# VH-VL binders against Interferon-induced very large GTPase 1 (GVINP1): the designs that were tried, part 6

Target 1, 242 residues: Interferon-induced very large GTPase 1 (GVINP1), of Homo sapiens (Human) (q7z2y8r1479to1720)
Amino acid sequence: DKRLFVLSILGLQSSGKSTVLNALFGLQFTVSAGKCTQGAYMQLLKVEETFTEELGFDFVLAVDTEGLRAPEHSNKSKDRDNELVTFVIGLANLTLINIFGENPSEMQDILQIVVQAFLRMKQVKIFPSCLFVHQNVGEATATDQTMDGRRRLEQKLDEMAAIAAEQEQCLDVTCFSDVIRFDVNTHVYYFAHLWDGNPPMAPPNPRYSHNVQQLKSRILMTATQESRGNIMKISDVKSRVQ

## First folded at step 23 (VH-VL)

Design q4 (from k3 with light chain D49Y D92N)
Fold by OpenDDE, look of step 25:
Structure q4 (fold): chain C 242 residues (1-242), chain A 121 residues (1-121), chain B 106 residues (1-106)
Amino acid sequence: as target 1 above (242 residues)
Amino acid sequence: QVTLKESGPALVKPTQTLTLTCSFSGFRLSTSGVGVGWIRQPPGKALEWIAHIYWDDDKYYNTALKTRLTISKDTSKNQVVLTMTNMDPVDTATYYCARDYYWGLWAFDIWGQGTLVTVSS
Amino acid sequence: EIVLTQSPATLSLSPGERATLSCRASQSVSYLAWYQQKPGQAPRPWIYYASKKATGIPARFSGSGSGTDYTLTISSLEPEDFAVYYCQQYSNWPYTFGQGTKVEIK
């Protein structure tokens, strides 16, 4: 019975979820312009034996998910998206919340359902982690802008947490950090554009690779920490899904 | 301040097409998550959802009325238009447009005052 | 479609009394709203997400419930509370409304 670290990703349709997963672990999730992942796809990655002791797990289960608000579905319902988010978060030790673009509105769009899902998990004594990945951030985003962005995100998350807490009658929750362990300074990653310019003539952006490495390091760190507490066994996956 | 206002004919003859316009201010339908729905209410009866359109042009229709309905938006004019064909006296109702936000917890948070449409020969 | 059944159809009460309105869904829903409507007026958002009060809604109002069963409660009726209340689900398309409960003065 091998040890399993489950990594999932959530985000809007066509937000680059599969791309970041592929980049992180050399995976082969389908990345197609205009096509949306349907449902959830899982890839099992074997951890090299030399690292299993240090990391505390034998496999990484990467879960790529259907984008929220997916156009391929004729009936885009709030319930469907909520169910997806809850499932993905509940299944994973760590969920990447993927945000694409510089539009603040996009950032806010999925926060409520994400926060609610985490709160629900907390209620059933499941304590997954999350990292935010903000993709397609311009190079010119001054450190100051990033700081402001983080502040805004934190504020919004706290607001959503308060709302969710009220709805779920969780009196002990007043901010997002009460829901899960979260630090806006260490749990939010900003990614440059994948390409330096407009494809197909644009070269790959080396900064993107750097960003991926940073995120990967954080993921592994988180995974290691999780493994010290409650590591999931492959045999537990079934029960977790149910 | 967010406002919505319905406009259209007060009287429609049977078999004719009803065209209603919802003009709104204080928000944009280009904003992610924003939607506008149409709800009608026959005199003395319950509310009935008719149609809905979102910022991304995603559209939803009442199943029973679907074949008769077309909803569209003009983002530049801050308008949503509803057309309903083959009107019948049974379609006599006050028609409301209302705003919602997909990503939020709220349903229709702002309503127009409604416009009464009477279908009569 | 999800059918919402409200009960009772009419609730006759006196000011100061407690009012309990029920909304039952034919299947489980996560998003339920309540609207208040007075004669000659548009519906007014009252409760959303089952229990969240709209801005300006008095404390005597409360929403509760989950799954298929939802309740709007008025702890002590005020004269201005007499109206028709509609529940609505917005979990799944098509959106649907209940038939309404009329709260009237006894």
Scores: ipSAE 0.452, ipTM 0.798, lowest interface PAE 1.2, mean pLDDT 90
Fold by OpenDDE, look of step 23:
Structure q4 (fold): chain C 242 residues (1-242), chain A 121 residues (1-121), chain B 106 residues (1-106)
Amino acid sequence: as target 1 above (242 residues)
Amino acid sequence: QVTLKESGPALVKPTQTLTLTCSFSGFRLSTSGVGVGWIRQPPGKALEWIAHIYWDDDKYYNTALKTRLTISKDTSKNQVVLTMTNMDPVDTATYYCARDYYWGLWAFDIWGQGTLVTVSS
Amino acid sequence: EIVLTQSPATLSLSPGERATLSCRASQSVSYLAWYQQKPGQAPRPWIYYASKKATGIPARFSGSGSGTDYTLTISSLEPEDFAVYYCQQYSNWPYTFGQGTKVEIK
């Protein structure tokens, strides 16, 4: 029974989820424009034996998910997305919440269902972690934008937490950090554009690679920390899926 | 302030096509998550969902009425239009449009006042 | 489609009494709303997501439930509470409404 760290990613359709996962671990999830992942795809990554002791796990299970609000489905529903989010968050030790674009409205779109899912997990004594990945952030206003973005995100998360708490009769929850361990300053990553200019002729943005490395480091750090406390076994994953 | 208002004919003859317009203010249908739905209510009867359109032009129709319905939006005018063909006296109802936000906890959080449509010869 | 069945069809009560309205779904739903409607008026959003009250809704109102069974409760009826209440699911398409419960004065 091998030790497993489960990493999942959630986000809107065409938000670059698979791209991030691929960049993080050299994976081969489908990233084609207009085609979305159907359901959840999983790739098992073997940790090099020389690092298993240090990391505390033997495998990484990367879970790429269908984009929320996927157009390929004729009957998109809140329940479906809610179920998907809940499942993915419940399955994973760490979930990447992927946000694409500079539109403030997009930032908050999935927050409600995400927060609700985390609260549900808390109720059943599952304590997954999350990191936010905000992609396609412009360089010109990066500092101010990020500060403001963080403030807004935190505010919205807290708002959603309060709402969820009331609904679930969780009196001990008043903010998002009461739901899960979260610091807006350390749990939100801003990614530059993947391309330096307009595709298809634009070269890759080196900053994107840098951002990926930073995120990767954070993920591994989190994984290591999780493994020290409560390591998931492959058998546990099977149980959670059922 | 968010408002919606239904407009269209008060009287339609059988077999004719009903065209209703929902004009709204205080929000944009171009905003991610925003949607507008149509609901009708025959006199003294229950509410019935008819059709729905979202910002991304995703459309949903009542299954029983689907063949008769077309919903469209004009984001520049802040309008949603519903057409219903082959009207019958059974389609006599007050028709409402209402705002939806997909990512929100509400279904229809703001309603128009409704417009009574009578189908009669 | 998900069928919502409300009960009772009519609830005759006096001011000050407790009202309990039921909404049962043919299958499990996560998103359920209640609307209040008075004669000649549009439905008014009342409760959403099973238990969240709309802005301005009095404390005497409460929503509860999960899965297939939902309840709207009025702890002590006021004269202005006499109306028809509709439940609606918006978990899955097509959206559907219950047939309504009329709360009338005894």
Scores: ipSAE 0.350, ipTM 0.773, lowest interface PAE 1.5, mean pLDDT 90
Fold by ESMFold2, fold request of step 26:
Parts: C-alpha cells; structure tokens; sequence
Structure q4 (fold): chain C 242 residues (1-242), chain A 121 residues (1-121), chain B 106 residues (1-106)
C-alpha cells in the first residue's frame, strides 16, 4: 500500500548525479536501499513521517543513469542509449536533465536525447514532467539567468522537436511545448557549483541558496501535483519495470 | 537542399593509398547527432558499410578493414575524408558517403551518387 | 558483429502480385532499415525503424517485424518496384547490410 514518487536524473556523463539527490533532499529523506541495474542507479528514499500527510506519498524512487554515450561501456550502441533513456523517462513522474558546465555541445546532445524520448512517451500517452539543471556554469549565467539565454534554449528545443516529429511522423508536433508542458522560465535552473553530497554546504552567496530552494520547491510542487492524480503504488512500479 | 558528393581518383594501383572526400551541403557536421558514413559496393555485389564519423569525432570502422582505414572531418569545409591503405583489386567498388543521425530513428537518409574506384595495375 | 540474412535471394513475380522479403538478424536489433537500389543508381532510403516509410514511398510498401525477424511487403507490385532491396541494422557497431533480395519480372 506504500505510494511512490519516481524521480529520474539523466545526463551524458557519469558526473555524480546521485549526489544531487543527497544534496537537495538528504535532510528530509532517509535512504532505504540503493541498486544499480541496466546502467541506472536506483535509490529508494523514505519520506520523513512529518511530511507524508502533506505530500501524499511514502517513498521516492530516484533513478540516476551512469551516463549516456559514455566511452567506458563495452557494448556502446544506439539501442542501449535510447532504450535506457526511454526506460528512465517512462518510469518517472519527474525527470531532471542534468547538464554539466556551459558546453553548448553537451547541452545540445542532452536536448536531442530528451526531445526524442518525450516524443516517444507522448505517442504512448505517457506525460512525465521535466526540469533542466545546469551546474558549474559561469557566475553571470547562474546569477542573471538572462532572457536571451532562455530564448535560445527554447528555440533549440523547438528545432529539435520539429526534427523528432519528422522522424516519428507525428503530424501534431511543431514545437517542444507540443511534446510536453514546458516553460523555459520555470523549468530551467542554473548553479555555479553542485553540492558535494554534504547537505550542510553553505553557498558563498544568497543567490545560490535561493536557486537551490527554488529547485527543491519546484520538485516538491510537482510531486504534490502527481500525488493528487497519478501516483503509483510500489507494486505497480515493479510491474511497469518488467 | 541536402546533398553529398564523393570525389577521388577513379583508378588506383595495387598497394597504393586511396583518399576519398565526401563534400556536403545543406547541413553541418557540428550539429549534435549528425554523422557521415562510407559504404562501398563491388560491381554486382552487396552493400558493405566501411567507416563512420560523428559530430563529436567518434569513429567506427568495419572490423575486417579497420587496420587500413582512417576517417576524419573538417567541419569548416563541410567535408569528411576517408583514407584506405594497401589497395587491392578486391577493393574495386563504388564508394558512397551518406548521412545519418545518432539520436533519432533515421538510418542513412541522404546518399551521394557514388564514385567508382578501380584497383588494377 | 550482427549478420543479416535476406531471403529469398531472388524473387521472380508479375506486376500485381504480393511480394514478401525477409531479413533475419543473428541477434536482436531495434533499428532496422530497408533500401531500394536500381541498376546504376545509389541506394534509396525506403523504410527505417522497421516500419516507418521514408518520404515519398508508396503506400503499397510496408515494413514489419521485431527482434530478429523483419519483413518488407509490397502489397501489389508495380513495374517500378523491380529492384534489389537491402536491409540494414543500425543498432550496434559495426553497422551491417544484408546481401540483398532481387525482385525481378517473371
């Protein structure tokens, strides 16, 4: 009878993505179990009892990938990369897209993967949410979060959605907002530094702490919305995975 | 209009090195996911994939030919270059370059017209 | 390395007949394409991702299959359909082609 919120973390490189969960939520959750299978790390996090009534679920399953197109995988293949992304997005109530640094090519690579996967989910009537997290970006980008930078991201997502729609032969998709609900102003978060996995890290300025709290609030708000409508029981998640 | 065109010598002597250039327009090899591959076809025989290069400079080679092949790109010129050493008469074939896209569903969606390379003395 | 075996090697049929071409992979793949090639021409993209038609491909063509067994079907042959058809997997490196099935006039 326990209820589960599934949070997936995607990235191109194995950059300690599981640490994001501990940095953001270590004080509010206890880790029940961790497992690595099929190129994904899974952690079961128990919600502290004082929050279970408010949130409407008892556990969070965090799914974190080892990294996509990583050279260390001996069976590197198009099937593996695309199947892994489909698996983690198809399970998730919310997916965090983790982008390291200001590298435009990594950003574009991750966006291509995300757009393709979400379009495939739309075709099977699964509508998970996503948030973008840019870490280790320059101070101006992290502090200012310029409107021009956000507009360029939205334009790129729209271009990629159009390409994916042509490949999937989806006539009703012309931009990224046709694929999923997305607002570049509320779904993109920037950080100069990632937490080192120790929750008590005091950021050097108030903007960093504010951005962390905004991200946590958005995740919890999304989780609350999902608990009202579409949260799954743990037994149902096992069936869906298999 | 997306196009690819192969260029290089039509005749090569055994043991010489073949250099083929794929020149393309209408797309950039710097675009994430884009790749260019080389496929050959001996006269009257089946298609054989031989080499591939992607936007991130990742490279792949046919297992049987790997020690003889080098593929490279020049994104500023929109070109991919294939070098094949120690040519033999059995390497006589039409050589094609073609585009693919790693992240999506497409296979080789645009092909060049091909260039016939004959290996003989 | 994944071997693709096409059958039959040659399929002799008359216009209006149904053609069925088989492609079997030595191990499971998800990304399988078909190409049409006429004499003196480059291969033309025909089917990708097992069942999706490239731009401009007639409705009489359909692709199907999964895992190791894939089929290209031409519901009613037209004169322009007589050609060689190749399957190709692009799931795993190295990418490989089948040896081709020639569809010819009986």
Amino acid sequence: as target 1 above (242 residues)
Amino acid sequence: QVTLKESGPALVKPTQTLTLTCSFSGFRLSTSGVGVGWIRQPPGKALEWIAHIYWDDDKYYNTALKTRLTISKDTSKNQVVLTMTNMDPVDTATYYCARDYYWGLWAFDIWGQGTLVTVSS
Amino acid sequence: EIVLTQSPATLSLSPGERATLSCRASQSVSYLAWYQQKPGQAPRPWIYYASKKATGIPARFSGSGSGTDYTLTISSLEPEDFAVYYCQQYSNWPYTFGQGTKVEIK
Scores: ipSAE 0.132, ipTM 0.654, lowest interface PAE 5.8, mean pLDDT 76
Fold by OpenDDE, fold request of step 26:
Structure q4 (fold): chain C 242 residues (1-242), chain A 121 residues (1-121), chain B 106 residues (1-106)
Amino acid sequence: as target 1 above (242 residues)
Amino acid sequence: QVTLKESGPALVKPTQTLTLTCSFSGFRLSTSGVGVGWIRQPPGKALEWIAHIYWDDDKYYNTALKTRLTISKDTSKNQVVLTMTNMDPVDTATYYCARDYYWGLWAFDIWGQGTLVTVSS
Amino acid sequence: EIVLTQSPATLSLSPGERATLSCRASQSVSYLAWYQQKPGQAPRPWIYYASKKATGIPARFSGSGSGTDYTLTISSLEPEDFAVYYCQQYSNWPYTFGQGTKVEIK
């Protein structure tokens, strides 16, 4: 019975989720614009034998998901959206929350969904980890933007947590850190633009590659830490999905 | 405290248009996930969903009544307005507005007290 | 649309008795709520997401079910429990209600 680390990613449609996963692990998820992932797509990655003891797991299950609030679906569906989010978060040891750009409205939408989902998980005593990936952060004021970004993100998460708590009758929740273990300084990664300029003539941005490596290191660290506790087995996947 | 209150005419003549307003407090329709729905109940009969509007102006209508219904919102006033054209005595009912939260597990978690609308000549 | 059928239409019982109300959906739903309504009053949220009780709902009430079959149970009826109970699905548009079950005193 092999040991499994499950990594999933959530985000709005066309937010670059598949691109991030591909960059992290050399995966081949479809990244074409306008063709979004439908449902959830999973890839099982075998860990090299030389690293299995160090990492504490034998396989990585990478889960790419359909973008939330996809325009292809004209009607809101609680069943569809909540099923997807619940499945992805519930299955994973670690979920990447992908935010593209600096649009406050988009950010608000994804955060609301995420906070609500984690609150539901808490209620059923599931405590997954999460990391935020904020893409398309400008370089000119990167430090200031990231500091302000973290502040804004934390504030927004807390606001969403309060709203969710009211809706779910959770009296013990007043901020996002009450929902899930979270530190805005260590659980948020800011990514530069994928391209240095405007495609198709722009070269890849080296900073993006660096950002990917940082995130990858964090993911592996998290995976290793979790493996020291109660590691998921492949045989447990079925029960976890149910 | 969250409250909703329906307002409009108590009496409407056949073929006339009914306009109902739902005024609410304690929450904002600009908040992501927030929605307001209209439900009606003829005297002594079951509840019937009529229309729904969300924070992002997404609208849903009862299929049978769709051609007669228009729902709109004024976020600045914390109001949702429902119009129903070509009223008939069969449309006599208590009309309720209620709050929904799309991202939550709730359905309609807070209701107005309802307003009775009688359609009669 | 998803049709919800409640049964029985009327349930006549005495205080202290167990009440079992059924709500059957024409297709599978994940989001089902129950409302209590007394004469002259607005419906009150009672159960949401099939089995979660609204704030202040007595322990004698319970909701259960999945897929197409849902149940509201009152373990021991109290005088204040006599009312009409409606189920509602909010999984898919259009939202729909059952026809209601009237729990009345025998």
Scores: ipSAE 0.341, ipTM 0.776, lowest interface PAE 1.2, mean pLDDT 90

